# VH-VL binders against V-type ATP synthase subunit D (atpD), part 27

Target 1, 210 residues: V-type ATP synthase subunit D (atpD), of Coprothermobacter proteolyticus (b5y8b7)
Amino acid sequence: MASTVSPNRMTLLALKRRYTISKRGLKLLKDKLEAMVKAFRDLYTEFDRERRYIEELMEAFVELLNQYESETSPAVRDRIRSMQLFQVEYELSTRMVFNIKVPFLDVSLKRMDIPDLYLQTGPAFYKALSVYEELLPHLLKLASLRNALHMMSVEIEKTRRRSNALEYNVVPELERTIKWVQQYLDEMERSQTVRIMKVKSMLEKERGNA
Short names: E, the ipSAE of ESMFold2; O, the ipSAE of OpenDDE; V2, 0.75 times the mean of E and O plus 0.25 times the DockQ between their complexes.

## First folded at step 17 (VH-VL; framework fv_anetumab)

Design k3 (from g1 with light chain Y99A L100Y; at its last look DockQ between E and O 0.75; V2 from the best seeds 0.68)
Fold by ESMFold2, look of step 17:
Structure k3 (fold): chain C 210 residues (1-210), chain A 126 residues (1-126), chain B 111 residues (1-111)
Amino acid sequence: as target 1 above (210 residues)
Amino acid sequence: QVELVQSGAEVKKPGESLKISCKGSGYRFTSYWIGWVRQAPGKGLEWMGIIYPGDSNTRYSPSFQGQVTISADKSISTAYLQWSSLKASDTAMYYCARETYTIYKDASATWYFDYWGQGTLVTVSS
Amino acid sequence: DIALTQPASVSGSPGQSITISCTGTSRDVGGYNYVNWYQQHPGKAPKLMIYEVSNRPSGVSNRFSGSKSGNTASLTISGLQAEDEADYYCSSYAGSDNAYVFGGGTKLTVL
């Protein structure tokens, strides 16, 4: 670093300009990182809330499926497997998360007309249908939130890497180089001042002798 | 170099108001949540609430909702905990703590308190 | 409504290994990796010893380690020293709305 730069005033000015640009860039990256981390945190809270709610629904759904299996003969279960119980309606939408356009899949279920099947099965089947109807939209929302978090985490890592390079490598290197050039120029100025005073002293002695 | 410095000990009477402070230094104050934790004499730690100084977003423990106010002044890098009317049961040590994070590239993340203030002892008695 | 259960006290002799437990449920300790451990000497502020179940922050001795099995997180201190005598608290980030819970604390006595 000190060995790669010539210590003159023009070089010092160029180094100071680069230092100023680098410090501004570092501030902008840290501001961007702050905003992205806050947005990530808010989205993560929403994701965790959804995950915990889904855990409640899934626990209930599994219990109801077990009851359904014990209440319903294999022949009836086979008939139910061949039925279309829901029509799935979906729409792909987008949501902005800190300047990132993230796809979301919005889903709703429309229950099909059910024949008098309840005469052949118990109440657990119908309760399970109700839980599933709520569960599926939440599962797809969770998947969309996870994808958004992933897109955010990649951008956060990229911004963190750039910020670290400026803060711990580029800026300190410039500071050391500027300090070295400044000290070199100060020493040269001190040496020139001593030489000028010697010349004046010698000239005054010559004038005094004349 | 991260440091949280809290205001000094307080001796108060029931019914009086009080505002204690926590000044953060050595880091970008607006980028981290600040939590408040209570420790009654001889008892354990109780989380009271947390604030994000960058936008003043605040969350309270249900046990402390409506009983205390958490605020921040980002221009002087300071968080506050305040009571409008102290009770004898408010006698405790109060800590502020900085929440930090680890965010992984696979989108997993975790949050924890890495730096704590020295504590402010509040004594409320007649 | 999350509660973390710790033993009230644990003791050991210098050089021994000691384990402090922190028990929750499948919906907190068991299902997530948010458990942290804090050390508090008398009259002093808590200090972070372990985060995310098993991670050790810079400056914390490798004699301190963390683990989890089922719904129970554990802090293990190997090569017990007199200065390890303190109160130890587990905590968990609760996930929703930035909430936290602390365990009741464990007093470690070095005999």
Scores: ipSAE 0.510, ipTM 0.773, lowest interface PAE 1.8, mean pLDDT 87
Fold by OpenDDE, look of step 17:
Structure k3 (fold): chain C 210 residues (1-210), chain A 126 residues (1-126), chain B 111 residues (1-111)
Amino acid sequence: as target 1 above (210 residues)
Amino acid sequence: QVELVQSGAEVKKPGESLKISCKGSGYRFTSYWIGWVRQAPGKGLEWMGIIYPGDSNTRYSPSFQGQVTISADKSISTAYLQWSSLKASDTAMYYCARETYTIYKDASATWYFDYWGQGTLVTVSS
Amino acid sequence: DIALTQPASVSGSPGQSITISCTGTSRDVGGYNYVNWYQQHPGKAPKLMIYEVSNRPSGVSNRFSGSKSGNTASLTISGLQAEDEADYYCSSYAGSDNAYVFGGGTKLTVL
């Protein structure tokens, strides 16, 4: 920048203005970044809690499935596999996460009434269905949370890049350029002063000889 | 350079109150969480809690909840750990540490302590 | 709750490679939780040696490496030196609980 800038007072003023604006911008970006990171952490906590809960449900579900397999004839299991056990209802909702709109899919399962089938299954089957009814909505919630985290991470990265650009490139460059221009102007002023002094001395000498 | 400087060693009696400090420098103090870790003599590290100096959001280990108070003064880049009433069992080295993070696009993230204070020895004896 | 188990002590001769283990469960170390390692010399503050299982901070010797297999994270120190004699702690952050857990620590003796 120093090589491309005309060193004059107007330029210096312009550079100083840019510097001030850049510094303000940097501060704002840093503040934003901090806020986003904090929000991200909170969201991550929620995500991780959800994940752990799902893991617990999954473990319970697997256990129940094992029991179901032991309690139910293969023929009945085959029949069940071919049946629609649930009607799925879903609703799209939006959650604001640090000024980011995140879509959430709320899913609910309605159990189908299949009396004959239920009579042929053991208690594990019903319990498994109940766990599944709880599990599926949470899985979707987890997915939504993950998406939210992803979106936030992208924004955080973007903000960080901008912040870094200002902090490590733009601002330092402006500082250097300002310093250079200022030094140049100072030197010019000194040079002019010296010239004036020389002229004055010459004039004085001429007057003295007259 | 990132640095955490803690207050000096303390010798106290049971029942006395105490507040120790951790001053951060070389970074934006409000942008990073500060954690406190206890180490009893000859024992391992125990996480006590963390504080976000920017808004004083504080989180405690269940073992230390209600036993200590973590606070911060962002104006002087200082975090504090305090007791209202010390016990002999509070005799330990106390470390403050800066918490850092990595955020990945796959929604994974990590938190860990990258810089530590030199520690403050607290001795509580009758 | 996350519990990390370390051996109480390990020893090695100069130039040898030693490994310190940190064992958790499938829900923590074996899962999505990252393990970090700290070195502590006697009378000194802990120092971060490895973060996120296998990453070294700037200034940490390349003799230190981290890995994970199953529910166990490992710190390996190659070319063991006298200055490596210290206590080593593994640690993990539990996001769901907003909590940190430290292992019991391992005393490394250089013979």
Scores: ipSAE 0.815, ipTM 0.932, lowest interface PAE 0.6, mean pLDDT 92
ESMFold2 (binder alone), look of step 17: mean pLDDT 90; pTM 0.927

Design k4 (from g1 with heavy chain G35S; at its last look DockQ between E and O 0.80; V2 from the best seeds 0.65)
Fold by ESMFold2, look of step 17:
Structure k4 (fold): chain C 210 residues (1-210), chain A 126 residues (1-126), chain B 111 residues (1-111)
Amino acid sequence: as target 1 above (210 residues)
Amino acid sequence: QVELVQSGAEVKKPGESLKISCKGSGYRFTSYWISWVRQAPGKGLEWMGIIYPGDSNTRYSPSFQGQVTISADKSISTAYLQWSSLKASDTAMYYCARETYTIYKDASATWYFDYWGQGTLVTVSS
Amino acid sequence: DIALTQPASVSGSPGQSITISCTGTSRDVGGYNYVNWYQQHPGKAPKLMIYEVSNRPSGVSNRFSGSKSGNTASLTISGLQAEDEADYYCSSYAGSDNYLVFGGGTKLTVL
């Protein structure tokens, strides 16, 4: 690029202006990247805590389902599979994560009033219902957090690429080009000064010969 | 180049206070978490806690919660580990370490310590 | 309360391959990819050798490799050299609150 750039003072001023704008842009991108990475880490910590809690609930739920199967007849289990045990209530909300509006689904379960079910099952069934009632809202929260992390990871990568392009390509090339143009203009100025001094010397001799 | 320089060795008596430092250079100090790690003589590494100097967000290991204070002064790129009342059992080498990350497009991520300070030996005895 | 179990020591002869284990549970080593490995020579600060189970940072010899199977992560050093004699620590973000934990450490002796 330096070999295709006309080395004059107008070009030098334009290059210096673009350098200043690029350096300011790079600082803004780095500041943005820092904030996004910090927000990502905070959200990821929440996601990982939620995931670990869900693992505990799932382990308990599976254990209770095994106990339920051992204490409840196949006929009763088949009947239960056809029943609606919960009514799902939900509300959509949003959460801002570093200028990104992320949808969250808030869910609660209301256990249906089912007559005579207590006569057909053992204690493991009711404990399993209680765990499931807690488990489902946490699973949906986890899905919302995962989506938020994905949205953030895409934006972080985009910002990192743009920052790297400025820092390791655009800014260094401008620095080299500015240096080359400045050196060329300095050499031209020195050469012109020598020629002006020689002309002045010749004019002094011409005037003295008169 | 990235460098973490810790304050010099300390010899203290039980009950005294102490604040040791870790100065980060060669990178933007406010952009990376700094952890403190303890190593008792002849023993293994123990994670004590971590701070984000940019906003002073701090987390502690349950084993050290309430026993030490982690802080930072971002104006001089320095993190601190502080005791209000030292015990003989606090005799150990203390390291600071910079936590960095890899974040993938699929939203998976991991964190690890890429640079460590040289260590500060703290001796607590009569 | 959360523990990553490493053997206290391992030994090997120059040129051999040696493996150091780090055993946790399905809720840390087995279920997540947060295992890192650090090398520490006597009197020196630890140095990162492996991150995310198997990734090698720039400047670390390809003689060092990491893997996991089930609840056990492994650091393998091939072509063992005298300078590999050091303490080795695994770490992971583990437990119900996802705190950082180090293993107890393994002293590698090069015979």
Scores: ipSAE 0.648, ipTM 0.851, lowest interface PAE 1.2, mean pLDDT 88
Fold by OpenDDE, look of step 17:
Structure k4 (fold): chain C 210 residues (1-210), chain A 126 residues (1-126), chain B 111 residues (1-111)
Amino acid sequence: as target 1 above (210 residues)
Amino acid sequence: QVELVQSGAEVKKPGESLKISCKGSGYRFTSYWISWVRQAPGKGLEWMGIIYPGDSNTRYSPSFQGQVTISADKSISTAYLQWSSLKASDTAMYYCARETYTIYKDASATWYFDYWGQGTLVTVSS
Amino acid sequence: DIALTQPASVSGSPGQSITISCTGTSRDVGGYNYVNWYQQHPGKAPKLMIYEVSNRPSGVSNRFSGSKSGNTASLTISGLQAEDEADYYCSSYAGSDNYLVFGGGTKLTVL
């Protein structure tokens, strides 16, 4: 940039203005980045909690399924597989994460009344249903949280790139250019001063000889 | 350069209050979490808690919840660990550590301590 | 509570390669790449040696490497030197109420 810029006072002023704007922009980006990263951490913690909880539920669910298989006849299991056990209700909600609107799907499960099912199944079956009722909404929440994290991660990366560009490329370049222009102007002023002094000295010599 | 400087060694009696400090420099102090880690004599490292100086969000290990207070003053880039009433069992080296992070595009992230303070030895004896 | 298990001590001769293990569960070490390793010399603060199972920070010798298999993370030190004598701690993000957990530490003696 230094080689392509015309070194004059107007250019210097323009560069200084650009520098100031760039510095301000950098600060804002850094602040934004900090805020997003913080929000990301908080959200991630929530995500991780949900994930762990789901894992626990899944383990319990698997255990209950094993028990269910052991205590229920294959014929009954086959029948159950063909049945609708739940009515699912959905509600869409939106959560603001930092400045991002994230859609959440709230799911509620209602057990269907199935005659004679209680007589044909053991306790593990109903326990498993209960676990499933708890599990499904959390799975959906987890998915929403993941989506939010993803969106944030992308934004964080973008912001970081912009910040880095300003910090390590734009601002330093402007600083260098400003310094160069300033030095040039200083040298020019010095040169002019010397010229003026020479002229004065010449004039004085001419006056002295007259 | 990033540096964490902790306050000097402390000798206290049981029942006394104490506040030790960790000052960060060379980085944006409000942008990084600071953790406190205890190490009893001849024992391993124990994570105590963590604070985000930007908003003073604080989390404690269950083992240290209610036992200590973690705070920060962002104006002077300093984190604190304090006891209202010291016990002999609080005798230990205490480290502050900066938590850094990696965030991946797949929304995964990791956190680790990249810089540590030199430690503050706290001795509690009758 | 998530607990990370390390051997209490390991020893090796100069020039040898040694490995320190850190064993957790499928919910921590086995499931995620949250494992970090710290070196601590006597009377000194811990130093990050490996992060995210296998990454080395700048300034850390390439003699240090990390890996994970199943629920066990491993720190390997090749070309063992006297200066490597220290305590080594693994750590992992524990999530829920316990954000971070350290292993019990391993004392490495260079014979």
Scores: ipSAE 0.557, ipTM 0.797, lowest interface PAE 0.9, mean pLDDT 90
ESMFold2 (binder alone), look of step 17: mean pLDDT 89; pTM 0.922

Design k5 (from g1 with heavy chain I50F; at its last look DockQ between E and O 0.63; V2 from the best seeds 0.72)
Fold by OpenDDE, look of step 18:
Structure k5 (fold): chain C 210 residues (1-210), chain A 126 residues (1-126), chain B 111 residues (1-111)
Amino acid sequence: as target 1 above (210 residues)
Amino acid sequence: QVELVQSGAEVKKPGESLKISCKGSGYRFTSYWIGWVRQAPGKGLEWMGFIYPGDSNTRYSPSFQGQVTISADKSISTAYLQWSSLKASDTAMYYCARETYTIYKDASATWYFDYWGQGTLVTVSS
Amino acid sequence: DIALTQPASVSGSPGQSITISCTGTSRDVGGYNYVNWYQQHPGKAPKLMIYEVSNRPSGVSNRFSGSKSGNTASLTISGLQAEDEADYYCSSYAGSDNYLVFGGGTKLTVL
């Protein structure tokens, strides 16, 4: 930048203004980054809680399914697979996560009343259905939370990049350029002063000899 | 360079109050969590809690909840750990540490201690 | 909650390679949690040696390496030196509880 800048007072003023703006911008970006990272951690906590809960449910679910499989004939299971066991209701909602709009899908399951299903499948199957009713909405929530975290991570990265650019490239360059221009101007002023002094001295000598 | 400097060793009696400090330097103090870790004599490391200096949000381990208070003064880049009433069982080395983090786009993240204070030995004896 | 299990002690001769294990569960170490390792010499503060299972911070010797298999993370120290004698702690972040967990620590003795 120093080689491309004309060293004059106007340039210096412009550079100083840019510097001030850049410094302010940097501060804002850093503050934003802090806020986002904090929010991210909070959200991650929620996400991980949900994940763990789902894992527990899944374990229970699998166990129950295994029991069901052991208690039923393949023919019965095939029949059950072809049945609609649930009526599913969906509701789309949005949640604001640190100024990011995140879609959430709320799902509710209603168990269908199927005659003789219990007699055909047994208690393990019904328990599995109950677990599934709990599991599915949470899975969807987890997906939404994951998406939110992803979106936040992207924003965090962008903000970090911008911050770094200002901090390590823009601001230092401006500082260097400002310093250079200032030194140049100072030198010019000094040289002018010296010239003026020389002229004055010469004039005084001439007057003294006259 | 990043440094955490803790206050000096303390010798106290049971029932006394105590506040120890951890001063961070070489980085933006408000951008990282500060955690406190206890190490009883001859024992392992125990996470006590952390504070986010930016907003003073604090989290405690269940074992230390209500037993200690973690605070911070961001103006002087200092975190604190304090007891209202010390017990003999509080005798330990106390470390502050900076929590750094990695955030990934796949929603994975981790926090860990990258810099540690030198520790503050607290001795509580009658 | 997360519990990390380490052997109480490990020993090795100079020049040997030793491994310290840190065992969790499939929900933590075996899953999505990262493991970090700290070295602590007597009377000194812990020092980060490995972060995120296998990464070394600047200034840490390449003799230190980390890995994970199943529910167990491992710290390997190759070319064992006398100065490696210390306590080693594994740690992991428990996201659901928003805290860091430490293993019980392993005392490494260089024979």
Scores: ipSAE 0.843, ipTM 0.947, lowest interface PAE 0.6, mean pLDDT 92
Fold by ESMFold2, look of step 17:
Structure k5 (fold): chain C 210 residues (1-210), chain A 126 residues (1-126), chain B 111 residues (1-111)
Amino acid sequence: as target 1 above (210 residues)
Amino acid sequence: QVELVQSGAEVKKPGESLKISCKGSGYRFTSYWIGWVRQAPGKGLEWMGFIYPGDSNTRYSPSFQGQVTISADKSISTAYLQWSSLKASDTAMYYCARETYTIYKDASATWYFDYWGQGTLVTVSS
Amino acid sequence: DIALTQPASVSGSPGQSITISCTGTSRDVGGYNYVNWYQQHPGKAPKLMIYEVSNRPSGVSNRFSGSKSGNTASLTISGLQAEDEADYYCSSYAGSDNYLVFGGGTKLTVL
């Protein structure tokens, strides 16, 4: 109930205009939400595909690291730990997901000159380097995809809240207020009609008694 | 009230074509994926594919790719499953189901079938 | 190549608790939270009972619960009733293309 609204025809027309605008806005928000949720699903599918591939690479990498540890003395392992094995090259770019620019970090690795440690290590070390060269760019891509999904989830939540506010609060309140004002105006019109009929009846009674 | 109403049972011969329907009501039809699920007599559930009626994007299970066509007409809120040439092995109950979702603030999400059609029994025999 | 393994049948008496298993691998059930559970009475369409491993949709009795340990998801029905007699299916989204896979199904018999 909105008892603070003055019930007149000007107010009724203003309420109906606001109702029409709000209903149009609700449709636009629902269309936007639909598109965002679909785009989120598509991006999530890419994220899951990337995550599953990384699981394969990580399993292989861990196996190779275990073999490397069993093939290589602690002293040699400490020396390798202090070496720079890769040069990292990267570029920050953007992708459009729906109407949102989402930053992505594009990374590649270049293996630096490595002293030949084959006699002090084994083949697992060099295989692990090869897997790592593929693994790291995919890990950073996964992080970029996760960030994109987070940005999308925030925007979806905002859009859902706005849509819910219109659908369950603003539009129903306008509907109730319009109905109340319309009923009030209808009753006022009926009261005026009865008053006019009473005056006519009184006039006919006076003329008949002349 | 979300409802999925499927077309009636069919009895067909091998080699005939067939198109069965699934009409959604009580929700925005274009906003949710529709899945088709097969259940052979006395057997379990088998996912056939999905369609997103909003843009007609389709995905097929590898087991059914090329064997059926999934389509939708969003103007009448209806999804379709179609065979160009039925086989006796296509005898089964076919369900449509609406896939809904939960998307969390932390970007995690999941998908699941919240409403199912009543099923369409397709019998293919000579 | 992804498969979800369920026992063919499970039996219990009224009032007892029973558990139905759904076993996959670390690449699906173990590593992800996409397991859903569906109940199907004879001649009827399936009904969602549990989503996301352990979440109960509105209107589903709290006698139904879900969990997982390692590569095995479980549906537990406490206070077993005659009307719980049905087939139960697990599902998950798995593989690089995130395909939907159902388990083979479990026939629950209430003795």
Scores: ipSAE 0.682, ipTM 0.877, lowest interface PAE 1.1, mean pLDDT 88
ESMFold2 (binder alone), look of step 17: mean pLDDT 90; pTM 0.919
OpenDDE, look of step 17: ipSAE 0.839; ipTM 0.946
ESMFold2, look of step 18: ipSAE 0.650; ipTM 0.859
ESMFold2 (binder alone), look of step 18: mean pLDDT 89; pTM 0.916

